# VH-VL binders against Uncharacterized protein At4g17700: the designs that were tried, part 16

Target 1, 164 residues: Uncharacterized protein At4g17700, of Arabidopsis thaliana (Mouse-ear cress) (o23610)
Amino acid sequence: MEEYEFLVRVREAGGFDIEHLMDTKPSSCVIGCREFDNNDDYNAHIVLFARMGIHKYNMIQGTNLQLSCVEKYNYRSPRVYSAFYITLIAKDPDACNSLVTFQTRVVEEGFNMTKLSCNIARPKPGPQENAALPRHSVDLEPVDVFYKGSLPEWPPEDAFNDNI

## First folded at step 4 (VH-VL)

Design s56 (from m03 with heavy chain W100Y Y102F, light chain Y32W; framework fv_lutikizumab)
Fold by ESMFold2-Fast, scan of step 4:
Structure s56 (fold): chain C 164 residues (1-164), chain A 118 residues (1-118), chain B 107 residues (1-107)
Amino acid sequence: as target 1 above (164 residues)
Amino acid sequence: EVQLVESGGGVVQPGRSLRLSCSASGFTFSDYAMSWVRQAPGKGLEWVAYISYDGSNTYYPDSVKGRFTISRDNSKNTLFLQMDSLRPEDTGVYFCAREYDFEYFDYWGQGTPVTVSS
Amino acid sequence: DIQMTQSPSSLSASVGDRVTITCRASQDISNWLTWYQQTPGKAPKLLIYDASNLQTGVPSRFSGSGSGTDYTFTISSLQPEDIATYYCQQYYNLPYTFGQGTKLQIT
């Protein structure tokens, strides 16, 4: 399977539920699937990206979804960017704190999150009957604490180097 | 600043060949995938070729597959498009574009005109 | 191939007007869409990527929105320098395909 053909199948599957495609992954393609847990090296970044996705959706749709936990994420890291396909559980306070499976794709360019973009932020298509907290859910800070005190400084001071 | 400068365009007869070049500067050329996009007179844009950062993968639409060959020389920061068996419908301005690896074209050259006529 | 259809094909507006252009894909492209501006005789310039993200250095009067198959590009307050043809493009699948373009004239 060419790299392009594999990536097309990833996109056709939405990029979020691709575990069944991984045994056909070409060795040249830097893409992986991970369950979210306390040993994940990207724990803080994935949580930040998850909150960004929910924030974008809330701003566009006028909703108030809150991050409950991250279930899993897929990553793709070609030479010039890293893309993260994050599946998370959100809580809807406007619907009696019901749980909804939510999906967001965040792209990171440059070192230390110099440029972030979000191109997918939505409840998972299809029935929500299986929305539930994963076995090893992470204890996450409340949204208001995260937005008001825990966001990293952006852009980093060293991002503005002199033009020579 | 990022610059892409195309050259090699001109007027050729049907059935002949032409080779286009694109000189890149202002960024690490070897880190980016590149594409060629053409535009017929008074018409819209049409993608015609893709090449990965290291040249190991290339892709073409059916309209040019087997006739066009994209290549690159990373040591010279140069992208090429070899066009064989040219047809009148290949007439247009040819742009090279920097690609965000199967994403979007973030920078474009100014284009080089190609006219295929008798 | 994924077909991209823009509406309208051309439009005229006055300086200061809000201008809206739409783009429809023949299938769900999940926000894998860009908008480009092309002034006559020049190369296309990226304005919006991933349906709604503004490219660095592009004025804030430009914006994009949409999902699924339907996408919108908006200029909130038209300026004289905005006279151009605007193209949408999908990069969900190869071959990459562009809309036919919307020619914007100022009256």
Scores: ipSAE 0.291, ipTM 0.698, lowest interface PAE 3.7, mean pLDDT 83

Design s57 (from m03 with heavy chain N57K F105M Y107V; framework fv_lutikizumab)
Fold by ESMFold2-Fast, scan of step 4:
Structure s57 (fold): chain C 164 residues (1-164), chain A 118 residues (1-118), chain B 107 residues (1-107)
Amino acid sequence: as target 1 above (164 residues)
Amino acid sequence: EVQLVESGGGVVQPGRSLRLSCSASGFTFSDYAMSWVRQAPGKGLEWVAYISYDGSKTYYPDSVKGRFTISRDNSKNTLFLQMDSLRPEDTGVYFCAREWDYEYMDVWGQGTPVTVSS
Amino acid sequence: DIQMTQSPSSLSASVGDRVTITCRASQDISNYLTWYQQTPGKAPKLLIYDASNLQTGVPSRFSGSGSGTDYTFTISSLQPEDIATYYCQQYYNLPYTFGQGTKLQIT
């Protein structure tokens, strides 16, 4: 499979559920799948990106979803950027704390979060009755509890597009 | 800081060849994929060629496949477009553009005009 | 090939107006879309990438939205320097394709 053809198949699958494509990945294509855990080298960044995605969605939709844990993420890191496709579990306090499988894509241009952008932030399409905490889930403190009060007033949803 | 400058355009007769160049400065040229995009007089934009950061992968639309060849010299920070068997329909301004490995084009050159006329 | 159709092809507006341009893809392009601004005799300038993200240095009056096949570009308060032709482009699949352009004029 050439790199271009492989990347088209990744896009067709949405980038989040691509484990079934990995056996056909060309060696030149820098893309990988990881189950999230506390020993992950990207741990802090992935948690930050997950929170950014939820924040963007909440601002646009007027919801109050809270990050529960990160299930997995896929990364693509060609020479000049890194893209992260994060699948996470969120809690919806407006629906009796029901679990929602959520997806967000965050792009880091350059290194050290010089420029971050979030272009996908949404509940996973399809039935949500299958949302569940993964076996090796890392439970994360809700953002409103973390700040111990009202949620902080954040910049517009695209604030991180130009800055960190 | 970041600049792309095209050259090599001109007036040629149908069936002849022309080679365009694009000089890059202000960034690490070898880290980026590059494309050529053209624009016919009074018309819109049309992508005509792509090359990966290391030159190992190239792609073309059917309209120019077999006639145009994109190449690069990373040691000279220069991109090329070799245009063979030129047709009147190839007339336009040719832009080079920097690209994020099958993503968007973020920096464009000023363009170089090509006229294919008898 | 993926066909990109812009609406309208031309638009007349006054300084301070809210201007909206739409772009429709012939298939789902999953937000792999850019918006460019081009003034006569100049190269296109990237304004928006990944459907909704502002390029560094681009004024906040420009915004993009949409998903799937339908995308929108908005100028919240038109300035004289915004008079140009605007193009959308998909990079979901090769060949990359552009909309036909929307020419923005004053009155």
Scores: ipSAE 0.308, ipTM 0.725, lowest interface PAE 3.4, mean pLDDT 84

Design s58 (from m03 with heavy chain Y104A Y107I, light chain N53Y; framework fv_lutikizumab)
Fold by ESMFold2-Fast, scan of step 4:
Parts: sequence; structure tokens; C-alpha cells
Structure s58 (fold): chain C 164 residues (1-164), chain A 118 residues (1-118), chain B 107 residues (1-107)
Amino acid sequence: as target 1 above (164 residues)
Amino acid sequence: EVQLVESGGGVVQPGRSLRLSCSASGFTFSDYAMSWVRQAPGKGLEWVAYISYDGSNTYYPDSVKGRFTISRDNSKNTLFLQMDSLRPEDTGVYFCAREWDYEAFDIWGQGTPVTVSS
Amino acid sequence: DIQMTQSPSSLSASVGDRVTITCRASQDISNYLTWYQQTPGKAPKLLIYDASYLQTGVPSRFSGSGSGTDYTFTISSLQPEDIATYYCQQYYNLPYTFGQGTKLQIT
């Protein structure tokens, strides 16, 4: 199936950074890539979903990450569910307010579209880390996926020494 | 080889209960939503139950709502349909089916017959 | 519920004929439609998904088209093994609903 093969490539790439695959997207495939801006009609929903992902990560890891801004999101919407792949920037107050690129996948499922689940909530993986998604687009990630994300780099302590 | 095998069908009297099972093999069962679809003798297909990949969501048409319960055990690769308060109109062959990303039923079991008769 | 109306209910054709079956939804289903083939005594088999895409391993003589509320399934050159009942199904909204089926016979 042309669409199925395209969706397999999307999942292998992790679903979040798929701009390089869009030239091969079948016309019938309901997948979109959007950069977040103030004129987005779905601004409130995307921001809610971003906060849900951060909240889930904070609960599991014991961190206090705060949403700084949403960078972009991709969506896929067969009618039984809608999946949102959100890339955002979070601040880490426990690391001098350093910025971390963060990824969350939120799925909206159900007859009235009120059931939400957060399947991925993690710092963006590094180049050698496996960013691939499970083969089913609505699968939950194991809890240990949160330990595989990239950590922000903190400035060396020496950088803040006044050296009187 | 991807396979679904149904069992548990039989002949029962109206008002009784029956539990169907569907054993999955050849794929990661926990990655897929599953459904039950039935077919009355000489009639068409009718969807009767849906369950999400993790069992957190279930849906039924009005014809069976409150009488049928779909469930799954991902550790055993098994799907179930508990049918209570059976009626003659529930008679048919019951298929379990795997739902692919587009909610298309891409893999079907062979079916198990259920006859509700006095 | 979305009602699926399929026509004709039965059809007879000769080997090599072009066969068309139609499916009409009671509302716009945005191409969220599948076609299945059911041989007597067997489980249904997925042929077409998303209105027009051919499932892997399905012969190219089968095709689907349409949009909105009206969809068509075509067999370009009927073969003996195509004797079956064909069903359309919408997956735009729950509950999922099927057409009543078209029984295809040869000769």
C-alpha cells in the first residue's frame, strides 16, 4: 500500500522530524506539518497537548520542566483518532533555566473526541538514539522511553566565577 | 504467519450467555486495535465491538450495547467477547478482525458459529 | 449512524466483462471507505482501502474510485475466481457500517 509504506517511513523517522519525507507523501494521506504561530486556529489545543506532555514527563521523572514555546507540530487524522506530534522548547529551572527541545505525541480518540492519551513525552533523542515509533501509530511507549531522551547541557560552574 | 483463530461458539438458548475467544499469532498483538464482526446466515456483515490496542477504549453499536463486552489479554495474545442475554437475532458467524492504521480490517479469523435457538 | 447503500444487490456477468458496483453513504465520509471480497464459506478479504488504494497482493484488475458520498468498485476483466459477495464499509465514524453486499455470479 503506498500510504502504508509512507506511514512506515514516518514511524521509522519518529514522526516529529518528517519534513524530508513530505515530497514522497501520497496525495490521499492525511498528514500535515505546521510551524506554530499566533494565527494558528488550533493554538489552544496544541498548547494544552504540549503542557500535558511536559506534565507527564515531570510526574515520571520528578522534574519541573516548563513550556517555553511550541516550535512545530505534525498531525495525522484517520477519523477514529487524531495524533499530534508536537516539538516544543522547555525550560529546566533545575538547570539554570536551560532550554531543552522536547517531543510529545498526544492522541485524541473516541466518538466525541474527548479521550486524550499521551504516548510519548521525552527530550528530543540524539542522532545515534533510536527515534523510531512502534508500528501502530496509537501505541503507548514504555515508561523507560523517558530515560532515552537528550539532556540539556549545563554551563560549566567555572563560567560563573567572578574571580575577584 | 499472521493468524487469528476464533473459538467458543456453539448452540445456546435465548437468554443465556456465551464467551468467544480469538487467539492471535504472527504479529505483536498489543500494537493493534481489534474488532468483532458478525454475519447472520445468508446476510451481510455487521460490526459489533471495538477495543483499542491497550483496552482503554471500547465501542459498541446500539444493537448489542449493554449485552456484549469486548476485552483483551495482551500478555496471552487473546481477544474475548462476552455475550449476555442472547437473542435469536444474535445468531451468526462471529469473526475477530485486526484493525490496521486506517481502521481497515486487514486480517480476519475464520469465524466461529453461534446459534441462539429455542 | 451512517447508512451505506450498495447497488446492485446481485449481478451476473461473463468472464472478461467489466463489472461495477456502487456504494452510497448517507453523509460525506471523506474517502474513509474500504471494499472487501467474501468467498462463500470464508472470511472477508480486504481489497481496497481509503476508497482507491489497492491492498498489497490484490490483482490490479480491482480498483476503487469516488468521493464525498458516492463510491464505485470496478473489476476491469472478470475472472472465474472473482465469484464472491463484495462489501463496502465506512470508517469515518463509529459505529462502523457496511453496505448490504453485492453477490457476483459468473454465467
Scores: ipSAE 0.013, ipTM 0.509, lowest interface PAE 8.8, mean pLDDT 79

Design s59 (framework fv_enfortumab)
Fold by ESMFold2-Fast, scan of step 4:
Structure s59 (fold): chain C 164 residues (1-164), chain A 118 residues (1-118), chain B 107 residues (1-107)
Amino acid sequence: as target 1 above (164 residues)
Amino acid sequence: EVQLVESGGGLVQPGGSLRLSCAASGFTFSDYAMNWVRQAPGKGLEWVSYISYSGSTIYYADSVKGRFTISRDNAKNSLSLQMNSLRDEDTAVYYCAREWDYEYFDYWGQGTTVTVSS
Amino acid sequence: DIQMTQSPSSVSASVGDRVTITCRASQDISNWLAWYQQKPGKAPKFLIYDASNLQSGVPSRFSGSGSGTDFTLTISSLQPEDFATYYCQQYYNLPYTFGGGTKVEIK
């Protein structure tokens, strides 16, 4: 299956920096790469998901990273779910507001319309670090689902930050 | 090489319990959703249960809901199915199957036989 | 639950024959259908996904077609190693459901 082999390559590349693989994408595979665009139909979802990833990382690591801007995202949407691989810039107020390239993967499941999970949330690995990935730089067993069951009435207040 | 090896099957009386295990190797177990599928003697395939890569999302067939519990241990690369209140109709070969991307089962174990009989 | 009906239940054919197996869903499942091959005493093996996409390493004599409710698996030139039972499976909705199987026996 060419799709299976393509998806293996996507995983080996980490899912976030896959633009170089898109020329070999099978027609059966619904996957795309997008620069963040405020006019994109996914705009609100991507911002919400970016904040979910940062929040998960902050809770686990005791950090206080804040979303600066979304750089790009890749999506895979094979009918029963949608997966988003989001690359963003976060600022670290505990380090003089230094900027950190951050990565998060969020899955929205079709079998349960309210189900969201965040299974990667980490600063982008450096070039000499092994980028062939456990899904978490924090833990190898993501037990956390950021949203489970019914979604909150409102997204977190800072999800609609106009400064991004 | 991807391998899934089931164990824990056996002969049990109605109302009894068994715990099935599936040992995974040759891939990053924590990246994949897993399923149990069974096949009664001389019959077709029947899906039993699903568990997501993290263990946070679980589904059961109506025929086993409330009696069977699926679980996984990603540190040990293992999948389990705890079967309680077993009935004659639970007699089957039980397969562990790896799920590709919420779609199809790309690798299956060899199966372990469960026989529920007096 | 989505019911999957396969026909025929069995077929006996000679090497080189074209074999056609049909699978019908009780409701529209788009193209969310897989085909599996099971040899006697063995676990099922994945052949086809999304109704028509052949898994890498599966011989080109296997092909799948159809969408909606009616699906077909075709073996264009039957070989001895194709003795097996074939199952369709829908993954459009939970619970996942399988067809009853079609046994292919070489004459």
Scores: ipSAE 0.014, ipTM 0.504, lowest interface PAE 7.9, mean pLDDT 79

Design s60 (framework fv_amivantamab_arm2)
Fold by ESMFold2-Fast, scan of step 4:
Structure s60 (fold): chain C 164 residues (1-164), chain A 118 residues (1-118), chain B 107 residues (1-107)
Amino acid sequence: as target 1 above (164 residues)
Amino acid sequence: QVQLVQSGAEVKKPGASVKVSCETSGYTFTDYAISWVRQAPGHGLEWMGWISAYNGNTNYAQKLQGRVTMTTDTSTSTAYMELRSLRSDDTAVYYCAREWDYEYFDYWGQGTLVTVSS
Amino acid sequence: DIQMTQSPSSVSASVGDRVTITCRASQDISNYLAWFQHKPGKAPKLLIYDASNLQSGVPSRFSGSGSGTDFTLTISSLQPEDFATYYCQQYYNLPYTFGQGTRLEIK
């Protein structure tokens, strides 16, 4: 069962760094990877989610990290809730503008995005590091409170297919 | 080998609290979430909520909000579920189960019988 | 909440029989359905996930099929160890919900 083996490899990689696995993705798996273009309005939702993750981390840790750029994101759909695994570069103005690779996972819950939640927001861990965030949630408002305007369409279906 | 081992049966009076533990082994504890599910005698399975061992975030079933608290102890790879203000209709077998990224439950604990009686 | 309904509530069968259990969701859940086997005093055991994928270590006589709202678990040649209660579960949306169970009994 090639699908099972693929999903096991994705899980072992943690969901954020899976591009090396995509060559072996069965066509039935609805998992996609995309490198981000910051000049493309098409990806406004991803930028919003990235900022939400940084904001959550800053509130919990008392830091002032700022979004530098989004590097890439992976997604899992077509559930009634969708999960986005976003890798970004953040700048720390309190540490000589040092750059840190940051990871956040944002889940859209319910029909028509009635709730957003962020359950991972952290600097990318090194080997053996698994620092838990404090055991409390920052309750995120529904998307319509944070984002007002025309929502861009999601990436085309064929953008995530293995095409030659 | 992945194992989830739960604490033993408990008998409580109405109004008391119970705290059930779920000790895990055979995997990296902080890579998964733990869901709690109960089954009252003669009734079906009921999801109670989950806790992320990544960061301690929780999501509780609406019916139990305000009475349930889920926690983890990373140093012992153990998840806990505390239910307060117990009623007779909380008599059930309580299960912990491992979740992979909002997917199916792949491993379950053996269950803990909690009996609430006067 | 998504309502899950199983049929039959119980079935009596003999070793070697083919047994089918059905599960119906009150709305489209795509293929986000799991089947579990449960024996008293023991941990429930995952048999099938994503409607049709066999969990590692589960005998090939178990199979799952269906998508959308109608799902089936099949045991192609019943063994003595298979007498148990079987449950379906949807994980398409929270809260997770379960069928009421099907009790498989020896004839």
Scores: ipSAE 0.016, ipTM 0.513, lowest interface PAE 6.7, mean pLDDT 78

Design s61 (framework fv_iluzanebart)
Fold by ESMFold2-Fast, scan of step 4:
Structure s61 (fold): chain C 164 residues (1-164), chain A 118 residues (1-118), chain B 107 residues (1-107)
Amino acid sequence: as target 1 above (164 residues)
Amino acid sequence: EVQLVQSGAEVKKPGESLKISCKGSGYSFTDYWIGWVRQMPGKGLEWMGIIYPGDSDTRYSPSFQGQVTISADKSISTAYLQWSSLKASDTAMYFCAREWDYEYFDYWGQGTLVTVSS
Amino acid sequence: EIVMTQSPATLSVSPGERATLSCRASQSVSNYLAWFQQKPGQAPRLLIYDASNRATGIPARFSGSGSGTEFTLTISSLQPEDFAVYYCQQYYNLPYTFGQGTKVDIK
């Protein structure tokens, strides 16, 4: 029952805000939670994915959010793909550089990042009366990106490692 | 309280179009995949496909690719299953079910009975 | 696609007896297997996930075991409400596939 209770709580949190549950994680459970720091093996990938999510949101909403920092991420590899649930802080230059807690989910399919999909890119849900961005529902369009060992113009060179 | 509520039973003729719905409530709709499962009268369960409502990423079973369209409208927390031209062989109970990130189906809708007869 | 085969097709059991249902995968699905119960006129109900974990609200008499290609659902002391059809499903790979079902019927 312990594992089921844990997974129910993870699902109710939507995959992003689960660090408070990690002390109760059963050893048999296959969800990974990572603190973002300089020794993280996924650092370059996470920054790339974070920027991809912000870029997608900006294009769709006409905003100009900029990555300030990555707060945390959760990593899952449920067999058919790898999923990254990234919580980041973005800066909104159009609202006096106010800070926005932002969430993006990026899915990686195939070898060597053959297919990347960004299927969540949004300011963190919650009471939105004081949100920096408009209180719109975002109609995200599917976005697929294919990489064969080359980096986009962002993030900076040498930021990517194919061994995730 | 998580709920998936499906639209009511349908009686149609061959060649007609149909769109049935599955409305989620009690959870963040865009954080979960919605799957569709067919059960023909007296038969077992067949997985048809899944959709991620956040970006409408859709995966179909090869048996159903091109036979149906799965879609979602996240503004009203509703997923859809649609036929352009029904056949008698589409007579079945259709279930929607929720899953998180390619795991198991944890909550199911009550089912929509579709009857196609001449 | 991965083919799921359940046996027996029908299992006749008296109340209070143990019921053992089998599910076989055509290739390894590791532990990515779920068991569902379906009563007439109702939606399927999740019983077991990840081969051996009981879902919330499922009585302790239900247990799952196995890994790879061979899986078992056991009902240790069958109750009247347990007469139903049981399905196994793999979620190791797309397309997801279900077994054909085992009907647990009263003797």
Scores: ipSAE 0.019, ipTM 0.540, lowest interface PAE 6.2, mean pLDDT 79

Design s62 (from a12 with heavy chain E31S A53T N57D, light chain F94Y; framework fv_amivantamab_arm2)
Fold by ESMFold2-Fast, scan of step 4:
Structure s62 (fold): chain C 164 residues (1-164), chain A 122 residues (1-122), chain B 107 residues (1-107)
Amino acid sequence: as target 1 above (164 residues)
Amino acid sequence: QVQLVQSGAEVKKPGASVKVSCETSGYTFTSYGISWVRQAPGHGLEWMGWISTYNGDTNYAQKLQGRVTMTTDTSTSTAYMELRSLRSDDTAVYYCARSPYDEWLPYYFDYWGQGTLVTVSS
Amino acid sequence: DIQMTQSPSSVSASVGDRVTITCRASQGISSWLAWFQHKPGKAPKLLIYAASSLQSGVPSRFSGSGSGTDFTLTISSLQPEDFATYYCQQADSYPLTFGQGTRLEIK
């Protein structure tokens, strides 16, 4: 089954860097891979999710990263939930405003983004930092996840500052 | 080795509540959801609901809404299913099952507990 | 809710036979179907997921096929340990639903 094989490869690649797989995407599959720009139908949602991912990471790690821009995102259309794999650039004011490529996975359950979860929020790992082998089964959790937890129901006031 | 081990059989009176446990081992508890499925004598399998071990979100079968509560204890890697206001037609073997979560792949039950017989009789 | 209907409700067969069980969904579920084997006193065992993918550790005599609404489970050369009840399950949407089961009996 071509669709299942395709989805296994997407999972094996980690969901963030899958451009090389998109030419083989079956027509029945509703996965999308998009560079972020002003023509994006999900622009407001993606920016919100990016900020929430950074916020969650900052809370857990004690950092103060700020969203610089969204680079790209991959998504899957809803069936039981929607998921977004977002790659973004963050600034680290505690390190001379150095830029960090950052990744976050946000799952949207329920209506109007009222039920969000974030189980990946991390600086993009280097190639040799990923020690886990992908599973060709129903074991779907990546071992290189640096953060797990629930997003706040109400983002902090400073999360709505428009520096974008 | 992945294992799901359930609590022992229960006999309850109509109107009582039962709480079944499902203790897991051999994998990271928070990486998989847990579904509960039951089978009444002479009947087929019936899905009761699902719980996220990651954030505690639940999704219950409509006909059980208001009577069932699913919870988890991450410190012991254990899931619980409590069914209230028991009726004779709740007599069944109750199973917990590991349900991998993933937006890329559908939810399949790859490992199951051994089952817990709950008998509701006067 | 998506309704799953299995056919036949029971089948009698002998060791070495080829057995086919069918499952029909009340609406399209793509390939999001699993097959389970259930023996008395035991928990159900996943055999096939994604309509046609064999679960690790399951003998190759089991195979699945189909997409959309019509699905089949085939056992190519029945063995004594295969006598059981078989269930299909749709994994397309909540609530998750099972077929009523097909009882495979010794002839």
Scores: ipSAE 0.065, ipTM 0.565, lowest interface PAE 4.6, mean pLDDT 79

Design s63 (from a12 with heavy chain D102E, light chain A50D A91Y; framework fv_amivantamab_arm2)
Fold by ESMFold2-Fast, scan of step 4:
Structure s63 (fold): chain C 164 residues (1-164), chain A 122 residues (1-122), chain B 107 residues (1-107)
Amino acid sequence: as target 1 above (164 residues)
Amino acid sequence: QVQLVQSGAEVKKPGASVKVSCETSGYTFTEYGISWVRQAPGHGLEWMGWISAYNGNTNYAQKLQGRVTMTTDTSTSTAYMELRSLRSDDTAVYYCARSPYEEWLPYYFDYWGQGTLVTVSS
Amino acid sequence: DIQMTQSPSSVSASVGDRVTITCRASQGISSWLAWFQHKPGKAPKLLIYDASSLQSGVPSRFSGSGSGTDFTLTISSLQPEDFATYYCQQYDSFPLTFGQGTRLEIK
């Protein structure tokens, strides 16, 4: 149907750069695009999610990327389950502090973030590469499995005092 | 601890309708979708459709359009599938299956009901 | 519709054997593929999702590989409880489609 067709277009576009599709969004779809700013109600949560994505990528790939800033995020179904498609800038100290556009998808399920999943954590694909959501899962396990039972405190003590 | 428990076997005449239930437990019902899949004797699995427990949105297989209706009851964490105008070739075991967090469409099924045999004969 | 073809349609094996089952999609589905185990009279059980991710609680002797159009399910050391029918399922696009099944039998 109509909602199905819209969601197919979002999936094909990769979920991170979908602003051009929003004019065709059916009113029944709970999906939105937000530019990140310091007055965002989800500021601490989005920053935590961004760091989780970078940390996961670093551990798997052996890199040392650091969060520079969050550019934007898209969300879906924020009141029952929430999926966040976060676009951020990371600094690569192993490449003369060059900047990398990075993408991470974090799903929050249940109340008070009782279930967190990070399914995508990667540098933004180039124009020649498949723009659709990555088919290879970085990790579909709960965050506590990836961290071997050592989850970050929610919100992190330093979340409010970080200079990023 | 996740369980999907389906209603019992049904015997129907051609032209009748059948409504199969799928009662779920062990998870937050509204955070997942439910798919319905059937298997006729000697045949493979056939997807019938999907429903979101969050908002009730549905997506049905084209060949079943107009004959199938899927619904949910959040108060009892139960999904339903009604198939109308039954034919002898609708004889099959019908399964409900949970679709894990589904955002874009479509997804795999992580837990299944035990199946409900529906026999259609004159 | 995406057609899923499994090979072989049946395979006979002994406990301790390494068994490989293949699944081919009629068009590219990236890694949007799951593998299920089905025993008569019981609910199907998810084994593998996203082509290679092992479902929680499934023994490590099960593994999946492949991408695009060709996929494999491997059981590294067959156990008595593994005799069943195995199905692949694509979830790249609607309608969702399944392979015809591979029956794993005692030799």
Scores: ipSAE 0.016, ipTM 0.509, lowest interface PAE 6.9, mean pLDDT 79

